# VHH binders against Protein Ta0236, part 1

No score or structure here was measured in a lab: all are predicted.

Target 1, 206 residues: Protein Ta0236, of Thermoplasma acidophilum (q9hlj2)
Amino acid sequence: MHDLIMSMAEVDISLDIGTKAVRLARAAASSYLRNEKLPDPPADPIFQEKHGVFTTINTYPGNTLRGCIGFPEPYYPLGEGIIRSSIYAATEDPRFEPMKIDEISHVTFEVSILTQPVEITVNPEDRPKAVHIGRDGLIAVYNGASGLLLPQVATEYRMNPEEFLEALCEKAGLWEGCWKYKKVKISKFQATVFGEKDPEGVVEKR
Structure headers, positions and changes below count from the first letter of each chain, unless a header shows other numbers; antibody chains are not in Kabat numbers.
F, E and O stand for the ipSAE by ESMFold2-Fast, ESMFold2 and OpenDDE, each averaged over both directions (binder to target, target to binder). V2 = 0.75 x the mean of E and O + 0.25 x the DockQ between their complexes.
Where letters were taken out, [cut] stands.
Atom coordinates printed by the task and the answers are left out, and those that the model quotes come from them; centres of patches stay.

## First folded at step 1 (VHH)

Design e01 (framework vhh_etentamig_d1)
Fold by ESMFold2-Fast, scan of step 1:
Structure e01 (fold): chain B 206 residues (1-206), chain A 125 residues (1-125)
Amino acid sequence: as target 1 above (206 residues)
Amino acid sequence: EVQLLESGGGLVQPGGSLRLSCAASGFTFSSYAMSWVRQAPGKGPEWVSGISGSGGSTYYADSVKGRFTISRDNSKNTLYLQMNSLRAEDTAVYYCAKDRYYDSSGYYPRAFDYRGQGTLVTVSS
């Protein structure tokens, strides 16, 4: 029914909440690697609400990707999702060897809290007009293949909407110009991103 | 082709125990986190428990923590759920689910990348 509410709005989250989210991610990975009790989520109501979430771990000062795992759908309460995604980013990202405890002081943690994906339903030729660079992340799904790019990817590589859609096709393992085919499903979402400036340092809203 | 086949369900009295199994094929089992998800009659799906690809990390919903134990045998491509101190509220169809890893620049299939046919657990009497 058309009375279903789908959130496509950017998640409006304070730096205080974002700082708690990042501290929770670091604490979860650290505790897990030390074989200690996992942290409890903060009492703030948002940590009991279901949200899509990614935890990203980068080396410091090199700022090279070290791990990144998440849940794009609002399947878990945010606090639980942060704990799980952080441990998975540290130990279960198949691109990297599992992180050891001595690495924890040499990495930064970043948490991305997501809105619900909403399908872009315009004609394919108008898809670039539906994409806002710096705000929208994208998901492509077609015939068993899929790919996701966070909003900051387009900003980091100075992509325009067509270039971002092409990068999405490439990421999904589809063909060049896949976004021009109406049966390739493309959805957009927004993210609120918080990350450490340096290990266990000041948290910034990105 | 990814295939998951659950077994071990049945009728049990409150306070009883059951062990569920899930036989997996068609993918590198040790490379993926696995979950158990249940669906009670007339309710939506509820995540129950998860385990990392290596088996080094386990996670539980508050409703089952201390009563259920998830484990895996990567040499046999099999996932297990040991259920103790069963309650009437645990009555549900239990599904084995393969989690796909998601990243900020990466691949994003839906959270459950092939759920099995399920196995019914009834806690009654």
Scores: ipSAE 0.006, ipTM 0.150, lowest interface PAE 9.3, mean pLDDT 83

Design e02 (framework vhh_etentamig_d1)
Fold by ESMFold2-Fast, scan of step 1:
Structure e02 (fold): chain B 206 residues (1-206), chain A 125 residues (1-125)
Amino acid sequence: as target 1 above (206 residues)
Amino acid sequence: EVQLLESGGGLVQPGGSLRLSCAASGFTFSSYWMSWVRQAPGKGPEWVSGISGSGGRTYYADSVKGRFTISRDNSKNTLYLQMNSLRAEDTAVYYCARGSRYSYGTHYKPEFDYRGQGTLVTVSS
């Protein structure tokens, strides 16, 4: 059931929207590096909805990482989140020197848009079975406390589903084994990824 | 309104010690993981240490293990970082932040729920 709901949520993010997102990311970084006015988000309603988002910048044609910064929690409307994450990916990734304007034509932009969270409604003892490592990110909410972990956290730390749920409890400031308590609300989400084939070129779903 | 206020930074010689404090207000302090995060000039934020709400669990970045000790006093809503055997590479602005070790990876810039204004630590001869 949760897989079906997640697939339907993913279908809502079309290639047209993904193309607009990637164009916005490139425009934001370019405008910022030129000290120009930042672009306005597209009028499509999704850009006014709060979503977690990442911008990734890769060299071209070498396709090596040049910058990657995002907001894992849905703090910003999507359009604002893309603008901010793009500028940070270009200028504030601690692995790299800030990007200069002459680099902009030699990189590709990629935007990862996080799906709307869907609550895991199975009995607590079955919650690990509802979590797909490498696909699902998780959110916990309980009595004013909340926490979010991206899908890559589980792969980076080599977690199984139970370990991922324990890490989520820790992230939310809850007790060990919090996911075993029915009143702790746990939701899952996925990421939909769109990127340029070549600089300023056609955008594809990845 | 959530507020975090750091203090205790300053100039110290290599091998010296400093104790940082963070006064928290506006939330149920004992219910949240707390962390110390540092940012050296021209670099992004590096997560340094984290402590569970109860104080029962502590975690440290490899760069500071054995030298730094995180602690908290929930009766005073205060977070501490005891820094020993300080090195030139520890020079940074140190921030008190609400959150755990999982918030602070180098491959993304998470929005911290709340972070203080920072306190400068300079390790120099």
Scores: ipSAE 0.030, ipTM 0.322, lowest interface PAE 6.0, mean pLDDT 84

Design e03 (framework vhh_etentamig_d1)
Fold by ESMFold2-Fast, scan of step 1:
Structure e03 (fold): chain B 206 residues (1-206), chain A 125 residues (1-125)
Amino acid sequence: as target 1 above (206 residues)
Amino acid sequence: EVQLLESGGGLVQPGGSLRLSCAASGFTFSDYYMSWVRQAPGKGPEWVSGISSSGSTIYYADSVKGRFTISRDNSKNTLYLQMNSLRAEDTAVYYCAKGGPWYRDTSHPLYFDYRGQGTLVTVSS
């Protein structure tokens, strides 16, 4: 029953859906920069489900970050989240000047779709056992403070589960060992990433 | 512990003005980009404005450009939002945020989302 519940909680996102997501992101930024009508989300049901989402824009062929904005929490239906995050990545990333329409053919779009966060409900001492490095990202929420770490953070810094939970406490601005306190809510999620190989080109799953 | 305390919200008529303040503590305020984010009833959060650590770089959402002014006082650890020419669509809870709730720090690939308690702004005729 554990395997069934786990399988039911996890839904694979196909390359077809990922391709539609990336095309939507590019269309949204392009339409906005041209002062044209924004695209409608695809009809697939997933685009009406609330998901955390990030749009990343990189230069091509240099592959240098050009913009990255997203919604870590599942506040918007996926289609709306992609449209909003794409426009914000192109125009509202404060690290960069807003993109001009002439840049759109010289960048690649990447969309990271987050699964629904699931609270880790085991005893605090057992929380490390519920964390799968390389698969799970983490969210901590306590007394108005929150923090999120993507799955790749743990692999990049070669963290074990306890180190990842400590990093989460630091990210949330909480105390060392915050994950040992039952009232600190900890949730896990996964991320599925799709990106263009080249501008307007083939979309691949990362 | 990061703490953000917003104030200055209230009921105002269309065309009116309000000034929001955010008192920050528990971190080195002068080192961080700060944002104002709002959430209208039944809607998700929307980024409104942001200001760099030094105050030299300022951005506004198109919907508020020309009407709202963001500023900061690093000596007082305080963020401000001057709101002019208020419209019914500006009705929302306004949150002060450390960084941007939607930003990825690419030098440290950690996502960030700190918000205060919020202050309610109601624009009604």
Scores: ipSAE 0.013, ipTM 0.220, lowest interface PAE 8.5, mean pLDDT 82

Design e04 (framework vhh_etentamig_d1)
Fold by ESMFold2-Fast, scan of step 1:
Structure e04 (fold): chain B 206 residues (1-206), chain A 126 residues (1-126)
Amino acid sequence: as target 1 above (206 residues)
Amino acid sequence: EVQLLESGGGLVQPGGSLRLSCAASGFTFSRYAMSWVRQAPGKGPEWVSGISGSGYSTYYADSVKGRFTISRDNSKNTLYLQMNSLRAEDTAVYYCAKEYPTYYYGSGSKNWFDPRGQGTLVTVSS
């Protein structure tokens, strides 16, 4: 079978597609919680292409994290990845109790569509030069430990590349300066993020 | 130490059936979504099917919908794939994989799809 993975560096994702993605995420969680038939993905070709994806659910108007689950690897068609990640963000995020149907009108949905992770292969001392703040998310893997930070984390916390790599080490449960060790594998990816301004409201590109 | 061991593959004629099994150890099996992924010779990996940790939700690639059924037995830490109406294009090595469905990688959690072991070969041929 053909692998339909595309890099977002090569393809821009429109607000129309992003709106469909966010509506799909909300519909999937809502239908699952109501014990109804799950929605079908939109017919747009991108929803049949394999992409990494995360669904984030925040309370409204408090804007606190309520659930966030995703798949960084591009093994799933985007539409099915959105459906699955949304249901898991609502019901199987181990940091939170599963959502009840009456919560659905009090949360916002956000979808992050990812490119395939690419390992950073430069010498460790040059790793900060390979990280583009505002564009790159990061993954660290070492000796059974792992961590991921989405690109917007660096922007929201006003991090430079070295600070972002340090935050990644902390997120993975590794030591301070872990990114300076050659055997710690560090990969980068990009994400296009779309989210609701308010429950069922206007979708915006983040 | 996470271990996944696939079994149940073999040679079958078109239209035949096989049941694949994946024995899991080294993690709390019921907490993780699981998937089946296949790779035909010379091709990239293709996601086939997925199941939530509880078993409540199942998902299928369009190429296998109506023919394959994914299931799990959390009391036995075992994942299954019932394959019916097999076609020549189903010929592949089949891998089970633990899904790491988390944006947050807390202590002891992971966020990649990781096919384990050598897989199990399914050959559909006369």
Scores: ipSAE 0.014, ipTM 0.221, lowest interface PAE 7.3, mean pLDDT 82

Design e05 (framework vhh_etentamig_d1)
Fold by ESMFold2-Fast, scan of step 1:
Structure e05 (fold): chain B 206 residues (1-206), chain A 125 residues (1-125)
Amino acid sequence: as target 1 above (206 residues)
Amino acid sequence: EVQLLESGGGLVQPGGSLRLSCAASGFTFSSYGMSWVRQAPGKGPEWVSGISYSGGSTYYADSVKGRFTISRDNSKNTLYLQMNSLRAEDTAVYYCAREKGYDFWSGYPRHMDVRGQGTLVTVSS
């Protein structure tokens, strides 16, 4: 039932909009690395609406992670969020050295547009049943501690729902089994993902 | 390297106004969202206001909505906070902060990576 309710809340984003989002991300990173003026967001109304967003940069053809930064909360209009997350994914991901201009033609850009997080309100023992691997990302909040995992984390590491909730507790700096405590707030969200097939190539909905 | 220098604080009477400035250097100011954060004596830091990289979007804590206005001048690498109708409870050290997204593995809600030295605002009783 929760899944059905969440499906009705998912953002319905066309490939045309997704293509514009990915092109904007690439243009933002490219302009920034060249010390040029940043691009303007597309005029489409969705780019003025607030959405959580992540930009992911992968090497090509190796498909290894090169950078991934975002804003999970809908603080920014989508266009602003894409521009900022793209620049930060390229230059401010602490796992990697900042990208240089000559790398831009050897990477693919991917944009994940997030739905509004919705709290999981079932009894704690039923929380694993409310989590759908490959679709749901998770947020945990408790007494000033917090953590977030994107949907792809669970699929990348072959986690089941209980393992994903445990990973969330660890990410938030909470105790093992934190998701079993009612006062630990757990929310779920979905992402609509668009990415380049190859550098500057066609954009696909993932 | 990266520097944020706040100014414009001081002693002001309740109901008065102050304009804070933050001069940024060592990074491409126009590519970053910026925030103002304050810390009152004996309390933790409180986010006050944020502005997008272009200045096209502004955000405010409920405690300051309608009284404070955040703005920026990208040609001067400067962030501003216009504070009107000041109250005793606005007394705090005000910090300029460069906003940071967070990586795939970083914690929520970390979205500020650099803070300035701060400027003290004292609103007399």
Scores: ipSAE 0.015, ipTM 0.318, lowest interface PAE 7.2, mean pLDDT 84

Design e06 (framework vhh_etentamig_d1)
Fold by ESMFold2-Fast, scan of step 1:
Structure e06 (fold): chain B 206 residues (1-206), chain A 126 residues (1-126)
Amino acid sequence: as target 1 above (206 residues)
Amino acid sequence: EVQLLESGGGLVQPGGSLRLSCAASGFTFSYYAMSWVRQAPGKGPEWVSGISGSGGKTYYADSVKGRFTISRDNSKNTLYLQMNSLRAEDTAVYYCAKSPRGDYVWGSYRTPFDYRGQGTLVTVSS
């Protein structure tokens, strides 16, 4: 029954679960910055399942990136992954100074819950045809270098599949046209994204 | 500290031209692809144009192809956007954006850019 249902429809993540995920991310960063006890994950079973996850922190109302760290592979149970990625997004993103507690009320939290990555196995010249803009995020791996772009990146910047693959090469620190080289491994995944409309406010599904 | 400082915005009549500049500091400018991104009031960000680190390759959104030209001067750490035949729909805050390189920590970016500046306002109105 279970396998039959999974072959017929993918289980979507509800707004209620997404709201709990975003609240957990905010609580984790807040508690860490205050040197307080970290929150416990919600009891819902999904928070005990391993998933790739990213926490994104943006300024408000300017909506500029303040931090974004995550785990593309399902290394941790979702709840633990949210707690860890939130703390890292706030304090360990090398692009920014570590966040201070007085900033918490001036930022929004967003959580992206990832599906399992699947390698794109077509010939390199056909890779653009395997990428669905608005659905697929991408990962590139080559000789220890790696890069990941969420599905929203291509949609937000009106990229076609070739432009998205080029952006991925840059993100990974590789050369222009890296996706045309057979030894560069390209994988795709999907993400379900939930974020605050304003600080501590209503959570919406993106 | 990575810094991107945009300039050159202002009020322009439809059909007019503006040249935007972005002064970059705090990183090796020539190693990174650069982009222009715009955000109209109440809208999400829209990627406008991109240029490779060497300047040898340029890319444009369909909405600006033939009207806008991206360029860079690596000796001056400066990115440019020449905007011609401006339309009311081009009204937005324009941001200079730096592309990420490598993964220091396993991270994802909401955009393909790991930094953008404070922006410069372009208003196209008569």
Scores: ipSAE 0.007, ipTM 0.164, lowest interface PAE 8.8, mean pLDDT 82

Design e07 (framework vhh_etentamig_d1; at its last look DockQ between E and O 0.06; V2 from the best seeds 0.00; counts 0 for: pae O 3.1 > 2, placed apart)
Fold by ESMFold2, look of step 2:
Structure e07 (fold): chain B 206 residues (1-206), chain A 126 residues (1-126)
Amino acid sequence: as target 1 above (206 residues)
Amino acid sequence: EVQLLESGGGLVQPGGSLRLSCAASGFTFSSYAMSWVRQAPGKGPEWVSGISGSGGSTYYADSVKGRFTISRDNSKNTLYLQMNSLRAEDTAVYYCAKTEYRYTSGSTYKYEFDYRGQGTLVTVSS
């Protein structure tokens, strides 16, 4: 019943909406870097609904991470969340220098629209069994420290559930095996992902 | 202008309860996460609790989990902290903060605290 409950929380988002989301992300970063007025969100109702969201920017054609910032909790309307996350991914990701306007034509934009995170409430020893590699992203929270891993991280690095939980502890700045401690809150979520195939090109669902 | 006004502090015996309030103005309250942060005499600030803009997700420091409850009323632009089973170690000035929880892909999350109010003093002593 666990897998059925999680699949019923899945967000079903059309390619038309996903295309608008990605176009909004690019326009927001571009306008910000040019010191121009930020774009308005599309009128479609979903953009006024609160959703968790990430914007990911990759180099093109190299396809390496250039920036990725987001808000896993749904406390902004989706349109506002896309605008904020895009600007932050372009200019405030501490792993990278702020993007310059001449880079915009050499990157692709990707938007991940998230389901509401759901706490994993099983006993800590059973937490690996509750994690579905390739589907689930994870969040760990303890005493104000937190870490997050998107679903594709486990697949990209060929992790099993225990390895994924260990990587999560490291990303949270916690100790080895933190997921075995019941006071560490662990939550899971899923994402519907849309991205440009090429800079300003066709948007596809992933 | 963003304003945050904390109230509800005072002197209370160990084991007692207090309810703090924070009146917010000058921004769209429901669009932002909020936090309580405390500062004990002679110590640096300590994050206590956080709540999402909708109120659907709440977070607590281990030191207060099970004793404190954060809540918000978006129709009144007000943040609350219900503090039960108070201990001497809870003595501090309590601040509310307009916050934004950001995550970087593959890294630890960040809490961003844009503004703090003036604070309200909670003293727990026999």
Scores: ipSAE 0.171, ipTM 0.619, lowest interface PAE 2.9, mean pLDDT 86
Fold by OpenDDE, look of step 2:
Structure e07 (fold): chain B 206 residues (1-206), chain A 126 residues (1-126)
Amino acid sequence: as target 1 above (206 residues)
Amino acid sequence: EVQLLESGGGLVQPGGSLRLSCAASGFTFSSYAMSWVRQAPGKGPEWVSGISGSGGSTYYADSVKGRFTISRDNSKNTLYLQMNSLRAEDTAVYYCAKTEYRYTSGSTYKYEFDYRGQGTLVTVSS
């Protein structure tokens, strides 16, 4: 019984594709704010494939969050997902007021291309062992409450797996230690992240 | 410390109206989106409505769209929910929640909350 461990083919997204993705995000947000026609996605086939995606906008040079919206499930073709998420990040993140066009030159765009979330089905006590810091994003769902943390949240705040799960509980509006309960559904996903070094500047794989 | 205190719940007949209030403290109220969520007996929490920090954008669940109106007075650090044309299925404990994040899962919007109040009971019964 060859357990075909379907090696989740790490969608090796090239820097070229990543660059195009980030540029698309910026262009979409910019066009929207200018009331211009939205850009078309690049012709590369991957942009026609359905992928979960997040667009993150950060201030420059302050590097503080300015907006973040995404689709954790592969609901849209990647190109469309980027366009939508970038516009939403710029204008519909409830934590922030809509961006103004003059802000575009003072922000950087980051695009996270996601894998499909997979439920962590191990015993609740072993959930921390199933979480890889720097690689895994997390989603918690319980009785209509939900929360999501991108992989970079764990690295940015130097969290261990347990801390990351606790943060997830908090993010979901759930109780401390919620990740220890079997009825709390916890899923993980991976993201390939590309971001501008500076506004309209070089895109790096992160 | 963040505090959210809901009020205005009570017993109302079908077709009636109620206005809920939420007094917020312990954070810069105007800087954060707020939501109403409800939990009916035996059911899980349901997002009802959301409003941006400035109040310029409002969002509603399909179940309440056209009947409920969310608003806020940032000068008073207060969130409101005007509920009209109430139905039996609207019976629930209503919570105000500080909304931190929104994302989509498929065609559904998902919301993340970092704080919520103790809730106020709304009973719609004839």
Scores: ipSAE 0.033, ipTM 0.471, lowest interface PAE 3.1, mean pLDDT 88
Fold by ESMFold2-Fast, scan of step 1:
Structure e07 (fold): chain B 206 residues (1-206), chain A 126 residues (1-126)
Amino acid sequence: as target 1 above (206 residues)
Amino acid sequence: EVQLLESGGGLVQPGGSLRLSCAASGFTFSSYAMSWVRQAPGKGPEWVSGISGSGGSTYYADSVKGRFTISRDNSKNTLYLQMNSLRAEDTAVYYCAKTEYRYTSGSTYKYEFDYRGQGTLVTVSS
């Protein structure tokens, strides 16, 4: 039984669940590229619950981005979201050519499981105060354009909240200082990240 | 099978109003974002408005902001577009779309996944 507060709170996800998520992502992309039947999600209850999710694919050993697609809102049961985002990251990321089956053994898979985004509703000048670096990822939406930065981006580049909001505007293809405009919608979320150390290898919590 | 059926279009004078409806079936309506997309004669499709599955978030193209209002009734599996202060430039066939919002790490976009049928024709003319 979950109460409403627990269902909305950040959930600690075990390495066992994270490993199953990453294996599912790899299996989905592999099966799709081979024109085979897609895998069934694991039986664990979390895979039937709706969660935001991203699948990231990186080259190995170069660790260069090869594809990344996700759904920040909890539209799909987690298992379905992993399958869809994995296939899209492999074949429908507009920044890259679709992956071919011979690439599958030369990439690593990473899955980010997201909490539900919550809109930052304070006045624009107070938005930096609502952002917690190292915990919060951000989404900006304006006039059909959108941008998303995962929590680790701010940590990796040592950004303060204002710098993180500026980076978000740039990623969204919006103007410098876009976060100061009330009609630019900004939401925050948290993520739990699991990834392969090497292709088909041990899965680590990042 | 996803089925979307638009209605409510017609001939209206400039400055007038229309309310479009879209009846959805074949999927869990409340679980998906929805959009309105229009196509004017001789032009490509233009996204005009979007709404989250819960209805808690709405989005508008600059060309319709302040004039159009998107809403949904999840108990009736119905999407709406209230169009006010209509202009000749709003003349188009209007389609509702089951929308899958996809995000990338490098660039972001909203993706209209599925829209079907003849849509509903809106003609703004004197």
Scores: ipSAE 0.298, ipTM 0.620, lowest interface PAE 2.0, mean pLDDT 85
ESMFold2 (binder alone), look of step 2: mean pLDDT 79; pTM 0.786

Design e08 (framework vhh_etentamig_d1)
Fold by ESMFold2-Fast, scan of step 1:
Structure e08 (fold): chain B 206 residues (1-206), chain A 126 residues (1-126)
Amino acid sequence: as target 1 above (206 residues)
Amino acid sequence: EVQLLESGGGLVQPGGSLRLSCAASGFTFSNYAMSWVRQAPGKGPEWVSGISWSGGSTYYADSVKGRFTISRDNSKNTLYLQMNSLRAEDTAVYYCARDLGPYSKLTYRGESFDYRGQGTLVTVSS
């Protein structure tokens, strides 16, 4: 049985689709900052399927974080999710002042397309064994607090699974070793990541 | 600890209006973007509306755009949702949600935001 569209949605996304996703993100932020009509999503079927998605904006050539907003749950069709997350990353990240149109040529766009989060159901002491560095992003939820780390965070900071779980606890505003407590819910997801090498430049799969 | 307390829900007829409030404590309210999320009986959570930390930008789900207005009062640590032209499909528990803080390297929107309590029930019936 070979269903290409469903296989791509769950396991593999082509560079062509990734390039369209990144171009859509840049176009959405640019159009919004110019007070122009927002772009329409590409016609490819994947952009009409619901997926979790994050847009990350980095300065160039400094490559420092400028904005990163997304939807961990599949609230929107992918195209709509990219448009919304891109505008939010540019204007609504509370860590930064809203981006102005003259900044658009000095930043790179990156899009992370997420799989559905799945709760880690092993005993807490075995949670590190369920985390695959370089593949898994993590979500923690407990008593109204939550936090999320994308898969690339662990590789960028050279974290092992226990360090990644500790960073997640800190990100969620929970206590040191929170992942050892059964009532703290930990979920994992994967992401397919595409980003610009330089502003409006070639798009690469990360 | 972060606390978010929703109020203002109730019974309303189709076409009616309600104003929801969310009292926030345990964090610097003016540093965080805020959202409203709703969950209808037997369904998953749906993001409804968002507002920037300064109140300068607002965003709406297509299902409520033009009918609902999100606002905030940073001096009172309070978030609001003005709901007009209510429909039976708006029946849900409404939750106030906080975005991740200014020191995080990554942030996100949706039901994975911090929110507490039972929310506030809005029932639209005729």
Scores: ipSAE 0.006, ipTM 0.177, lowest interface PAE 9.8, mean pLDDT 82

